# VH-VL binders against b7kms5: the designs that were tried, part 279

Target 1, 80 residues: b7kms5
Amino acid sequence: DTFETVRNTIRIESEVDESLRQLCHEERITKETWLEAAYLYLCEKPEELAQVIQLAQERLSQRKAIADYKRAKTMQERFL
Key: E = the ipSAE of ESMFold2; O = the ipSAE of OpenDDE; V2 = 0.75 times the mean of E and O plus 0.25 times the DockQ between their complexes.

## First folded at step 17 (VH-VL)

Design n_3 (framework fv_miptenalimab; at its last look DockQ between E and O 0.94; V2 from the best seeds 0.67)
Fold by ESMFold2, look of step 17:
Structure n_3 (fold): chain C 80 residues (1-80), chain A 124 residues (1-124), chain B 107 residues (1-107)
Amino acid sequence: as target 1 above (80 residues)
Amino acid sequence: QVTLVESGGGVVQPGRSLRLSCAFSGFSLSTRGVGVGWIRQAPGKGLEWVALIYWDDDKRYNPALKSRFTISRDNSKNTLYLQMNSLRAEDTAVYFCAHRVYSFDKWTSYFDYWGQGTTVTVSS
Amino acid sequence: DIQMTQSPSFLSASVGDRVSITCKASQGIRSYLAWYQQKPGKAPKLLIYAASTLQSGVPDRFSGSGSGTDFTLTISSLQPEDFATYYCQQFNTWPLTFGQGTKLEIK
């Protein structure tokens, strides 16, 4: 009787998003249901979840490094 | 209550094959989130993980054993099998099967119930 | 492979003592660590999962702590039935691995 949802915005690398969109289209599902299913499935196989977390941490670090580089370069150009 | 009983152990010569059985009750291997693992213990030694089978028939093996050992099941008989081929002296051990469950809110799994084990001796 | 190293390998103690057994992982395993008790000729028995969660039916004199790489199993007041070998196991990374064991003996 009750199914609460939240609305969020997420940023996904364009090549990953394009691949995911095509998969979801072919399987007639949505990104939202895919994300929920993937998380729930990994919770049922926690032995695999740790690898996903490791990859997510690596991608997060990479994003932060790129953002820091761009911010530092912009600040350098402003104070040149 | 969950129970597991291993059988099929014995004395075999190197190079031969042996199939172990794990008869279980109190759970179904068709239930999402459930699995069964095989763990072995050589005489006087510690525990070594052998293989795991999930409810969806997905399987994971210790890489050192993958070429020689195969896990399978018959859910209609509540029985799990470990086929061991090309046996070596190093495979001498007590073999346990263990019920695997997960914790959603702790993000981990564990072996909560174990069988008593069956002994395999590989000797020439 | 993640190496799980237990310390000490042997521990001698008396009924009523508080004892601690340490398990160290060669890489971070978060809290994905279980503790088992094994008596001679018997199967291992689960004591603790998720590093600190006590399995149903296990006496509250057992407790677990730690995260990352360093974990401890503590028995607050030893009972005669607690003399056994104790193993830790990680569920973080394939292949699943166990510590080498800690044999707890009567002094």
Scores: ipSAE 0.532, ipTM 0.861, lowest interface PAE 1.6, mean pLDDT 91
Fold by OpenDDE, look of step 17:
Structure n_3 (fold): chain C 80 residues (1-80), chain A 124 residues (1-124), chain B 107 residues (1-107)
Amino acid sequence: as target 1 above (80 residues)
Amino acid sequence: QVTLVESGGGVVQPGRSLRLSCAFSGFSLSTRGVGVGWIRQAPGKGLEWVALIYWDDDKRYNPALKSRFTISRDNSKNTLYLQMNSLRAEDTAVYFCAHRVYSFDKWTSYFDYWGQGTTVTVSS
Amino acid sequence: DIQMTQSPSFLSASVGDRVSITCKASQGIRSYLAWYQQKPGKAPKLLIYAASTLQSGVPDRFSGSGSGTDFTLTISSLQPEDFATYYCQQFNTWPLTFGQGTKLEIK
């Protein structure tokens, strides 16, 4: 049996991406299969999944805050 | 048919140790996604989660009890254990073991089957 | 820890009544909530999981609702066998915690 795959573009924080790439290289897996496996594993431990979701929400909020700051700074530079 | 039967309860003095057993049938703790936990209930009180063990031998504990209690399993015997050390009066309770499962589509877990419990009394 | 607070702690009702028990979490727990029924000297019995999903074999007079911090267990028409103590439990955060229980008694 084969799996149908869907192409996705995923942006990962640079330090996390580097660490994840190193891990995947050492373990001879891909980031894709790692993500799939991690999700499925966490689905079997929803108690842990809940914590990961919380962390993910926090990281998203941080990304948004940084993006907003950059936009504000850019705007300031345009008017100065 | 899932069945859980606790045993090992009794009367003990403070500071002593006791090991509870939970014999289960109708499922295997080797089955991926399966867990089994201990929940206790002091006389006339509510339920308190004690510990959980997953199919992969991963364990979770109530922080208040982790230093004194140890959860373990013997898959060949389909038996769950709870080693209780340095017992205190406040450990007096009915101890239940419960079958833990998860819902993939709901992304949550629940205890769907419980044993009838075994009574532990810690008294001088 | 997440505190689960049930209301009321005691409830008196008659057969045929519609009754509701509430459970409030000290913080958001999404829909990761289960409801149990316990009769004296017996093991708890699962009624509802995922806040609103009825466990197989449980009568449909039982229903659960809510998300986030506020949850409700409803019995549409109380039957004689429904008089018991009910507990909510969260599966969102370690350690797992239960409500203090609601004892449903005959009026």
Scores: ipSAE 0.626, ipTM 0.895, lowest interface PAE 0.7, mean pLDDT 95
ESMFold2 (binder alone), look of step 17: mean pLDDT 94; pTM 0.960

Design n_4 (framework fv_miptenalimab; at its last look DockQ between E and O 0.91; V2 from the best seeds 0.70)
Fold by ESMFold2, look of step 17:
Structure n_4 (fold): chain C 80 residues (1-80), chain A 124 residues (1-124), chain B 107 residues (1-107)
Amino acid sequence: as target 1 above (80 residues)
Amino acid sequence: QVTLVESGGGVVQPGRSLRLSCAFSGFSLSTRGVGVGWIRQAPGKGLEWVALIYWDDDKRYNPALKSRFTISRDNSKNTLYLQMNSLRAEDTAVYFCAHRTYSFEKWTSFFDYWGQGTTVTVSS
Amino acid sequence: DIQMTQSPSFLSASVGDRVSITCKASQGIRSYLAWYQQKPGKAPKLLIYAASTLQSGVPDRFSGSGSGTDFTLTISSLQPEDFATYYCQQFNTWPLTFGQGTKLEIK
């Protein structure tokens, strides 16, 4: 009968996190309740969930490309 | 038991309008996760999705039809409507309404119960 | 728009045969695919959703497989009541689209 939770760490792009944090503060909710509500809502509309997944895949690809570029630049600058 | 019954079909001239009804029972369109879709089937042809309405009144349309077709509902009568304007010969079809639900565990939705359809014929 | 292409368009088979129908999406749709059966003059009936999950009340001779772009509906031992037209449908991308159908006829 008790609400069971799992603790996890996530990394969010800073501008997105700033906007989300401000929204949660203004609405007097937490990031985790917002994430739970968003996920549950999208599960009721899987057609829209599919669009969110597509956008998430695009963001993942972009983050990987930026990370690869930064690693290559760091290696180039560390010639020793 | 979920049932859907379409009505309002008939023979109509090109350029005219027609309103189809879908009377349903055994579910409420106010229930979260529920929706109703319209799907049509031209004579001898396959199935084509027309529109979907969700429990929260959110609506989606086949973009080829969006300018001419409008989905709406009257929850007090457990009835869904499809308003079809500027009808063309290619709109000739059997029109089905279908109950839409979802699977939380499988992250998908589907049309699990269908009505028997109502026939629309557009001819001069 | 995602084009759903079924193969074959027509299939002739005998009672007891194992039958497979394929459905190919023009781009990835994950496992967001349903299969429907339609008999002449009747409404479609849901058989399978999520590519491989049987709808309740559907005989276990029906099975579905696949993900991404390539999907298969299999009937392991064809029965007289299985002669019908079969449609796949994707729920991944707007607009919702169906395959053109596969008509399964008695040989």
Scores: ipSAE 0.527, ipTM 0.861, lowest interface PAE 1.7, mean pLDDT 91
Fold by OpenDDE, look of step 17:
Structure n_4 (fold): chain C 80 residues (1-80), chain A 124 residues (1-124), chain B 107 residues (1-107)
Amino acid sequence: as target 1 above (80 residues)
Amino acid sequence: QVTLVESGGGVVQPGRSLRLSCAFSGFSLSTRGVGVGWIRQAPGKGLEWVALIYWDDDKRYNPALKSRFTISRDNSKNTLYLQMNSLRAEDTAVYFCAHRTYSFEKWTSFFDYWGQGTTVTVSS
Amino acid sequence: DIQMTQSPSFLSASVGDRVSITCKASQGIRSYLAWYQQKPGKAPKLLIYAASTLQSGVPDRFSGSGSGTDFTLTISSLQPEDFATYYCQQFNTWPLTFGQGTKLEIK
């Protein structure tokens, strides 16, 4: 049996991506299969999944805050 | 048919140790996604979660009890254990073991089967 | 820790009544809430999980609703066998915690 895959573009924070790439290299897996496995594993431990979701929400908020700051700074530079 | 049967309860003095057992059938703790936990209930009080063990031997504890209580399993015997050390009067309770499972589509866990409990009394 | 507060702690009702028990979490727990029924000297019995999903074999007069911090267990038409103590429990954050319980008694 084979799995149908869907192509996705995922942006990962550079330091996290580097660490994850290193891990995947050492373990001879891919980021894709790691993500799949991690999700399925966490689905079997929803108590832990809940914690990961909380962390993910926090990281998303941080990304948004940084993006907003950059936009504001760019605007300021345009009018100065 | 899932069945859980606790044993090992009794009357002990403060500071002593006691090991509870939970014999279960109808499922295997080797099955991926399965967990089994201990929940206790003091006389006339509510339920308090004690510990949980997953199929992969991962363990979670109530922080208030972690230093004195240890959860373990013997898959060959389909038995769950709770080692209780340095027992206190406040540990007096009925101790239940419960089967823990999860819903993939709802991303949540629950205790769907419970034993009838074994009574632990800590008294001078 | 997440505190689960049930209301009321005691409830008197008659057969045939519609009754509701509430559970409030000290912080958001999404829908990771279960409801249990316990009769004296017996083990708890799972009624509802994921806040609103009825456990197999449980009568459909039982229903659960809510998300975030406020949850409700409803019995549409109380039957004699429904007089018991009910507990909510959250699965969102370690340690797992229960409400203090609601004892449903015959009026």
Scores: ipSAE 0.722, ipTM 0.915, lowest interface PAE 0.6, mean pLDDT 95
ESMFold2 (binder alone), look of step 17: mean pLDDT 94; pTM 0.960

Design n_5 (framework fv_miptenalimab; at its last look DockQ between E and O 0.85; V2 from the best seeds 0.67)
Fold by OpenDDE, look of step 17:
Parts: structure tokens; sequence; C-alpha cells
Structure n_5 (fold): chain C 80 residues (1-80), chain A 124 residues (1-124), chain B 107 residues (1-107)
């Protein structure tokens, strides 16, 4: 079997990215193969996948909140 | 053909221990994605999940029972076990073992095959 | 824990009737719900998984619907062998939990 890959731009929170990079380095794997493996593993344990999805949703909400705050602050500064 | 057969049930006094067995065929607990769980049913009551063991020996427990119950397996014998310690009257139930699988496209699990159960009675 | 509440707890119907059993989760469980049938002295039997997917070998008179918190099991035309107790179960959150059951009796 052959694997066809697609290129993606993934932005990861800096502290998480650093920790993940360190792990991948120590284990001689890549973030890409880590993500693939993690997803496939979790698919085999949907009970755990559900929890990860919940955490992911929370993190997304946090990102949006921070982004909104930054935009609001920028606008405020523009009018001051 | 998936088959599960529970055994080891009986009458015991409170505080005693009992080990249940579940002999299964038609599948291997070494197969990736496979799990086997215990579910119990008190007389005239509903179903209560007890524990689950995955193919990789990962285990999950009902928090209410974790301190007293232990799930384990012997792949060479195709047998699941439930060690029950410090038994209480409320542990009286039919104990089922069930085959757990997942759906990749639906991202969910289910118990698709169940044994007929073994009866545990805890009474003084 | 996620509480699964079935309604009704008891249901009387006749052969040929269309019957529906509902299951409500105390919080969102997506579509991670299964339905089981249990007859007295027998093991539960899987009917539906993923809220609406019919298990192989189960008659198509059985169907499941719903997502989030509200789910329904429907039997389009009740057959004599369908009189039993039905349970819903969620696979979204540990610990796994079941509804209290719905006993379907012959009228």
Amino acid sequence: as target 1 above (80 residues)
Amino acid sequence: QVTLVESGGGVVQPGRSLRLSCAFSGFSLSTRGVGVGWIRQAPGKGLEWVALIYWDDDKRYNPALKSRFTISRDNSKNTLYLQMNSLRAEDTAVYFCAHRVYSFDKWTSFFDYWGQGTTVTVSS
Amino acid sequence: DIQMTQSPSFLSASVGDRVSITCKASQGIRSYLAWYQQKPGKAPKLLIYAASTLQSGVPDRFSGSGSGTDFTLTISSLQPEDFATYYCQQFNTWPLTFGQGTKLEIK
C-alpha cells in the first residue's frame, strides 16, 4: 500500500508545540506521524476520542476568546 | 460466531471474595480494537456497567466499584476474569460479559454480543 | 455521571402497533448511543448503535433516531417476539451508563 499525503498548515499553542516536538525528537517520530497515529488510536477507543473532542472544543473556544479580546483591544487603542 | 460464557457465580457471604470467568470464542482479545466488558443486573433492575478491558490491556472501571473489582484476561485461554473483593449485598446480580467493538466511520463503540450471565448472590 | 432516562418505563401495545421509546441524556452524548433488547432470563441483544445504525440481523422494523440528548427507538409494526425490555446506553463519557429500561408488554 502507498500513502498519499496532503500538505496542511497547523498552528499549535507554543508550549504544547514545544513539548510535542521534544517528545517526537526523543521518540524519533514526527508531529505528522504522531497526529496520524493518535487519531487512529483514538478511533479504536471512541470512548476516549469523545473526551479528546471535548477538550479540543474547549481549547478552540479559548482561542476564539483570546482572538476576540485582542481584536477588541486593538480597536480600543485605535480610538484612544 | 462470537460466543461468551460466564461462570463462577454462586452464593457468598458479605466480605468474601469471588472470581468470575468469561470464556469466549469467535474472536481474540489480542485483535486491535476489540474489548470485553462486564455488565451486571441486580434482580428486577436495570443494567450497570462494571468494567472494560481493551485489546492492549487498558482497563476502565465503574468508579463505584474500582476499589473492590479487578478486570483481567488470559489471552492464551480466551478468558476474561472479574475479581470481586469485599462483596456486599448490593453486589447481588447477574453478571454478563460482553464483546465490545467500535465503528470507525461512526466513531462509537457498542456491545454487540453478550453472554447469558452468571448469578452472584451475596447474603448472610 | 451521565444519567440516561427512558420513557415510558412501561408500555402496553398490541401486535401491529407502532411504538416509540425515548431516551434522554443528562448531557450531550452526540450520537454515541446504543439500544438493546432483553427478554426474561436472557442476555441483552444489540439492536441499534450510533443512535441510528441497525445492527446486522436485526429486523428493519426497528429504527433509531436522535442526537445530542434526545433519542428514540421505534418499532414500526410490533411483532409477538418484540415484547421485551429495552435499554439505551451511552458511550460518550465514563462511566458507561444505561437507561433504566422500558418494558414493552402485550396489551
Scores: ipSAE 0.692, ipTM 0.907, lowest interface PAE 0.7, mean pLDDT 95
Fold by ESMFold2, look of step 17:
Structure n_5 (fold): chain C 80 residues (1-80), chain A 124 residues (1-124), chain B 107 residues (1-107)
Amino acid sequence: as target 1 above (80 residues)
Amino acid sequence: QVTLVESGGGVVQPGRSLRLSCAFSGFSLSTRGVGVGWIRQAPGKGLEWVALIYWDDDKRYNPALKSRFTISRDNSKNTLYLQMNSLRAEDTAVYFCAHRVYSFDKWTSFFDYWGQGTTVTVSS
Amino acid sequence: DIQMTQSPSFLSASVGDRVSITCKASQGIRSYLAWYQQKPGKAPKLLIYAASTLQSGVPDRFSGSGSGTDFTLTISSLQPEDFATYYCQQFNTWPLTFGQGTKLEIK
């Protein structure tokens, strides 16, 4: 049987994406198979998955803070 | 069907070493997601985690014990070991080994089957 | 380290009572919590994992609830065989830690 897949688009920080692409190229894998393998492996060690979730939450907060700053600066500059 | 049997306990003097064994059946430690842990219980006290070994030979230790205790395995005998060095009075406890599994859909692990334990007494 | 604090440490109740035991984590552990029952002289037995999922073969009178830092084990209609000490354990952060235990006596 063929694997059922779904198409998604995501935004990744440029430097992180560059590093991930280089790793995948060197190991002769795709970004998709890396993501699938990483998730499945971490599900087998939930204690490690919990740490990854904490880091993901920290990164999400950082991205939100940067986005809020950019919106506030754009609004301030519209007065001039 | 899953069984674990601890052995190797006894009375020893402080500063000595002791090796505990955990013989198991009904599962394989080479199965992905499986692990086995050591947990101890001092007389009249609660449970304290000692160490865990995963199917891929990755190991984790209670930091308070890591300098003195080593977990290892012999897959050909379905047995794991706990080497305990520089034993102290506070190491006196019943030592259990426990089967560890995970839940893919719940993103957690747990100890679902335990042995009956082996008693270690450290006294002069 | 995540400290797991159980309340009460000792509980006395009658057959037929509804009993609740709480477990509080010193920081969030999502739902990565298990409950164990231990009878005198015996090994612990798993009752509940993932905070609320009942292990196979465990009677329906046992239930678990909570997430984050506050968790509860409930025994509806207490039975004579429920005399035991109950422990919670977190699997969220190394080192793995247990609560100090709750000793339940049936009078």
Scores: ipSAE 0.523, ipTM 0.859, lowest interface PAE 1.7, mean pLDDT 91
ESMFold2 (binder alone), look of step 17: mean pLDDT 94; pTM 0.960

Design n_6 (framework fv_miptenalimab; at its last look DockQ between E and O 0.92; V2 from the best seeds 0.00; counts 0 for: pae E 2.1 > 2)
Fold by ESMFold2, look of step 17:
Formats: structure tokens, C-alpha cells, sequence
Structure n_6 (fold): chain C 80 residues (1-80), chain A 124 residues (1-124), chain B 107 residues (1-107)
């Protein structure tokens, strides 16, 4: 194809990445094309995009909570 | 020029059914990103969303009405329908159909063109 | 469901006045908010989408602002044709919901 691309690094939870990788393999697509297609599809239905954003916010909060817990546990163990 | 024209309203007794039509021109319901919604307004009251149909035949309903109302379309006639069953007095309203579109760079949708409405009166 | 609450329900004003109508969502809706104008016996007309984007053909005296839960429609210099009922609507969460309306009346 003839459109310009940008290289990016992202971190995905391992279980989600494995599931997505398996789906992409079975459908004979790439993770990149899946991401592009999912975003473009959701832009056509912004009402559904709002639900995806809500889930994304929940996952971001979960990641922060886990990081905070691990930091607190590490400090507790260092003080013992 | 986008136009929508509702028809099929009238006076009916409770428990009866009506089918409303929305004839449209100036757009295709096969175009990605396009939809049509039904919105109603009881006499002297505000606006209430009823249903939405998307270009891919995906449909959404007001949960309070889902059991009695069905949206459908006939692309060959540029027409969509609202089948209303088991009508009640509280269904008395003007029913509008409205063109739904979206904004790619604002990440939202909206009803940009409306029909003039058709009146449904449910009374004994 | 997201409840959309408009204030005031009724507003009396004179030609030339600056008026503001507020709309509050019961939870965050980002900027997924539209404003409509409706005159008696007529269909609603879209004024603003995405909270602040003016629809084509709508006079510049109309403006919208806000994000999250608090939104405002402002008419900077009221004209005779602006006496109508105004509705906000969210497009964020199913089911789609409208505010109860604000009727703008001539003094």
C-alpha cells in the first residue's frame, strides 16, 4: 500500500496480547492492521467509542493501582 | 439536500398497533457512518429518544420501548419504519425521524437534520 | 441512564440581552453534547455539536462551552427569532437522553 506509517512502541498486558496475537493469526491480519481497523470502525460509531474509552480508563486505573500496591509492598518488605 | 418526511400517524385506541414511515432523500443509509433515529415529543413535554438504526443495520432502542417498538428499513425505497405495538396513552406524541452523522475529529455523533414529525394520538 | 438537567426551565429576556442556559450531566460525557432549538409546532434544529462546534448556517451569536458534566449555551445578543425552547442532548452513553428543555420567552 502507499500510505505513510509511524513506528511506535506500546506495552500491552501479556494475557491480552496473547489473545490478540492468536486472533490476528487466525484471521491472517497483523496487530497493527487490527488496531487501525478497530479505531476507524469505532470512529464511525462514537457512541460505542465512548464505551471503549470508559474501559480504557478503568484499565489505566487498574494499572496504577497495581503499581502503587507493588511499590507499597516493596517499601514494607525493606522496613522489615 | 437532506430531507426526511414522516408519515403514518393518526388516532388509535390503546392496545392497537401503528407503523410509522420515514421517507428520506439526499443521503444513503448504506453509507458508512450514517444512521437515522426516531425521537418523540409528548404534548407540552420534552424530547425522548426512541431508536436508532445504523448503515450496517445495527439497531439501538430506548430500553423502556424495546419490547413494543421495532425499527427497520427498506433501502430500495429510501424509507425506514417504526413499528409500534401495544400502544398506550403515554405513547401519544409527535414522532420525528432525524439523520444521524458523526465527526471523525470530534469523536461524537449528532442529529443534524430532522423531519417535521407525524402525530400519534392514543385515546379511547 | 445519564440524566441531563437544564437550568433554568424558563427564562424571560429582552431583545439584545445576553443569555446563558446550562446543562448538567449526571456523569462525565466528555464533549459529546449537542444543543437544539425548537420553535412551537416545528422540528428541533441543531445549533451546536461536540459541546462547542457551531453547525453550518447557525448565527455566530450562538456559542457553546464546557466539558465533562457542565455545559453552557450562550446567545450574545438575543434576536426576536431566538425565542424558542432549547434542549441539550448527550451522545456518550446509551440510552441517548435529552435535557428537559429551557423555554426562552420575551419579556
Amino acid sequence: as target 1 above (80 residues)
Amino acid sequence: QVTLVESGGGVVQPGRSLRLSCAFSGFSLSTRGVGVGWIRQAPGKGLEWVALIYWDDDKRYNPALKSRFTISRDNSKNTLYLQMNSLRAEDTAVYFCAHRTYSFDKWTSYFDYWGQGTTVTVSS
Amino acid sequence: DIQMTQSPSFLSASVGDRVSITCKASQGIRSYLAWYQQKPGKAPKLLIYAASTLQSGVPDRFSGSGSGTDFTLTISSLQPEDFATYYCQQFHTWPLTFGQGTKLEIK
Scores: ipSAE 0.449, ipTM 0.846, lowest interface PAE 2.1, mean pLDDT 91
Fold by OpenDDE, look of step 17:
Structure n_6 (fold): chain C 80 residues (1-80), chain A 124 residues (1-124), chain B 107 residues (1-107)
Amino acid sequence: as target 1 above (80 residues)
Amino acid sequence: QVTLVESGGGVVQPGRSLRLSCAFSGFSLSTRGVGVGWIRQAPGKGLEWVALIYWDDDKRYNPALKSRFTISRDNSKNTLYLQMNSLRAEDTAVYFCAHRTYSFDKWTSYFDYWGQGTTVTVSS
Amino acid sequence: DIQMTQSPSFLSASVGDRVSITCKASQGIRSYLAWYQQKPGKAPKLLIYAASTLQSGVPDRFSGSGSGTDFTLTISSLQPEDFATYYCQQFHTWPLTFGQGTKLEIK
């Protein structure tokens, strides 16, 4: 069997990315295979998957809030 | 054909311990994605989830019961156990074991097969 | 904990009737809901999972709908063997919780 892969650009919060990279290095795996495995594992435990989704939504909201703040600040600086 | 059969129920005094067994066939608890849980039903009442064990021996408990109840398995015997300690009158119930599986495309779990239950009566 | 509230607790109907049982979650549970049927002295039987997916072998007169907090189990044409107690259950958050049950009785 062969796998077809899809190229993805994923941006991860710097501290999380560093921790994940360290883990993957120690375990001799890649972030890609970790993500695949983690998703499949959680699919097998949907009771846990639901919690991960909630956390992911919260993190997304935080990202948006930070982005909005930065944009507002930039605009403010332009008019000062 | 999935089958679950509970046993070990009986009449016990408060403070005593009891271990329930659930012998199952038609599936293996070593199969990835499989779980087995205990659900109890007090006389004339509804259903209450007690505990769940996954194929990887991961366990989940009803917080109200975690300190007194322990779920375990013996894969070689295809048997699920529920160790119940410090039993109380409110633990009186029919105890069911149930097969837990999941839907990959729906991202949810369900109890699709249930045993007939074993009766536990805690009384002075 | 997520509280599951069924309505009504008791329902009287006749053979051939269309009946609906509702289940309300205290918070959003997406579609992670199952419906069970239980007859006296018997184990519960799975009818619906994922809120609307019919379990194999269950008659298609049973159907489930809803998402988020409000769910409905419908029996399109009640049969004699359908008189029983029905329970909803959420699989969204630990601990797993059930509705209090709806007893469907013959009128």
Scores: ipSAE 0.706, ipTM 0.909, lowest interface PAE 0.6, mean pLDDT 95
ESMFold2 (binder alone), look of step 17: mean pLDDT 94; pTM 0.960

Design n_7 (framework fv_miptenalimab; at its last look DockQ between E and O 0.90; V2 from the best seeds 0.70)
Fold by ESMFold2, look of step 17:
Structure n_7 (fold): chain C 80 residues (1-80), chain A 124 residues (1-124), chain B 107 residues (1-107)
Amino acid sequence: as target 1 above (80 residues)
Amino acid sequence: QVTLVESGGGVVQPGRSLRLSCAFSGFSLSTRGVGVGWIRQAPGKGLEWVALIYWDDDKRYNPALKSRFTISRDNSKNTLYLQMNSLRAEDTAVYFCAHRTYSFDKWTSYFDYWGQGTTVTVSS
Amino acid sequence: DIQMTQSPSFLSASVGDRVSITCKASQGIRSYLAWYQQKPGKAPKLLIYAASTLQSGVPDRFSGSGSGTDFTLTISSLQPEDFATYYCQQFNHWPLTFGQGTKLEIK
């Protein structure tokens, strides 16, 4: 049967993306099938999905903190 | 209909071992997403999670009990086991086994069916 | 470990009353919370999962609400069969933990 798919773009940190691409190459799978499988597997173990979400939250917070620091430093250099 | 029946409880001396059994029917522990947990309740106290086994034989334990308790299964007999070693007075409780399932669209799991429990008493 | 703290520990009420039991998690657990009812000498019975979803066969006088750290179980019109001990339980962090229980007694 034909499966409907959605095309979109995501931004991944370079070192994480390199590691993921190497894994997919070695296992002869695609990044999208890995992502689908990982999500479906974690849905069967919501206790582990919760830990993945916590890690995602921490990574998001760290990126926000770095962005805030850079904006504050730029304003400081403009002699605010 | 899902049923779970615990057995193997009794009175034991401190420092000894006991193996509890959970005989179940109405589900298969080989089905993806299924699990079984052990939960205990000391006299007059609340519920305490002991261990969980998943369909793929992955296991999780309460850290306070991990060194002394082991969960295992025999799917050909539809039976789950809890091996309890180096028993202490504080292990005195009713021990329940409970069916664990998940909700794909709610992203959570829960214990939906429980056995009636078996009593373990650890005393001199 | 996530501590689950229920309030009150004991509640006295009359048939027909609206009652609420709260459960507070020591850190965020999203909506990954279940409520159980336990009568003396019996096994716990699941009432609600995912904080607010009623288990099949549970009367609609039971409802759950909340997310994050603060959760509430509400019984809109108390019936004689509702006098029991109620436990919340989180599935968000290892180890899995229960609240200490709320005993609901006839006034």
Scores: ipSAE 0.514, ipTM 0.850, lowest interface PAE 1.7, mean pLDDT 91
Fold by OpenDDE, look of step 17:
Structure n_7 (fold): chain C 80 residues (1-80), chain A 124 residues (1-124), chain B 107 residues (1-107)
Amino acid sequence: as target 1 above (80 residues)
Amino acid sequence: QVTLVESGGGVVQPGRSLRLSCAFSGFSLSTRGVGVGWIRQAPGKGLEWVALIYWDDDKRYNPALKSRFTISRDNSKNTLYLQMNSLRAEDTAVYFCAHRTYSFDKWTSYFDYWGQGTTVTVSS
Amino acid sequence: DIQMTQSPSFLSASVGDRVSITCKASQGIRSYLAWYQQKPGKAPKLLIYAASTLQSGVPDRFSGSGSGTDFTLTISSLQPEDFATYYCQQFNHWPLTFGQGTKLEIK
């Protein structure tokens, strides 16, 4: 059986990333293997996966809202 | 061949307790991804989800019943249990146990095998 | 809780008819929906999961469609053994909830 990895660039909210980093350090795992394991685990509990997806969508919406606000603010400052 | 057989039903007075059993075969609740749940059906009414237990002993409950009902398992006996306390008239129903599985490619779960149910009657 | 509302609650049809039962969720449940068939005194039987995937062994005259909040179970050509009560169920939110059921009777 073959095991191949794909390079990913993931941006994580700083407080979440720090907390996750600490967890991974304490448990002697990596964020990568944690993500893999978490996804596979949730695939086996789709009822919970559904909850996580909803939370993820909310977080994405928040990111977009913040980004839009920053852009608007920047534009406003340019025209002052 | 998956088979589930409920037992333990009967007639009880309000306030009493009753424990239902579900003996199953054709699968193991130790198998990753497997779950087993209780679903009840009041006379002439629809289906109501009661509780679910996963292979890792994780449990989920109907919030309306969580304080009185407890789901558990004995893997060595391939048996699911439902401990029901402080029984009420509205708990009168046929209680089904059902095998829960998931679709990896569809990211969803379903109850694909059901027992024939055991009848619980709560009456003064 | 997510409320699942089936329509109609009662349906009369004849053998050979094309019939459709709808299920509406009070909020989006993606495709986390299953359909069950139940005959009097019997356990429910899984027909469809993931809104549109036919369970193994179920006749292909049964089909499911829909996503989000609106779902439909269709029987393309009603057979005598299809007269029963049908339930939808969502798996998207705790607690798991069922529709109130649709009783399909012989006209």
Scores: ipSAE 0.756, ipTM 0.928, lowest interface PAE 0.6, mean pLDDT 95
ESMFold2 (binder alone), look of step 17: mean pLDDT 94; pTM 0.960

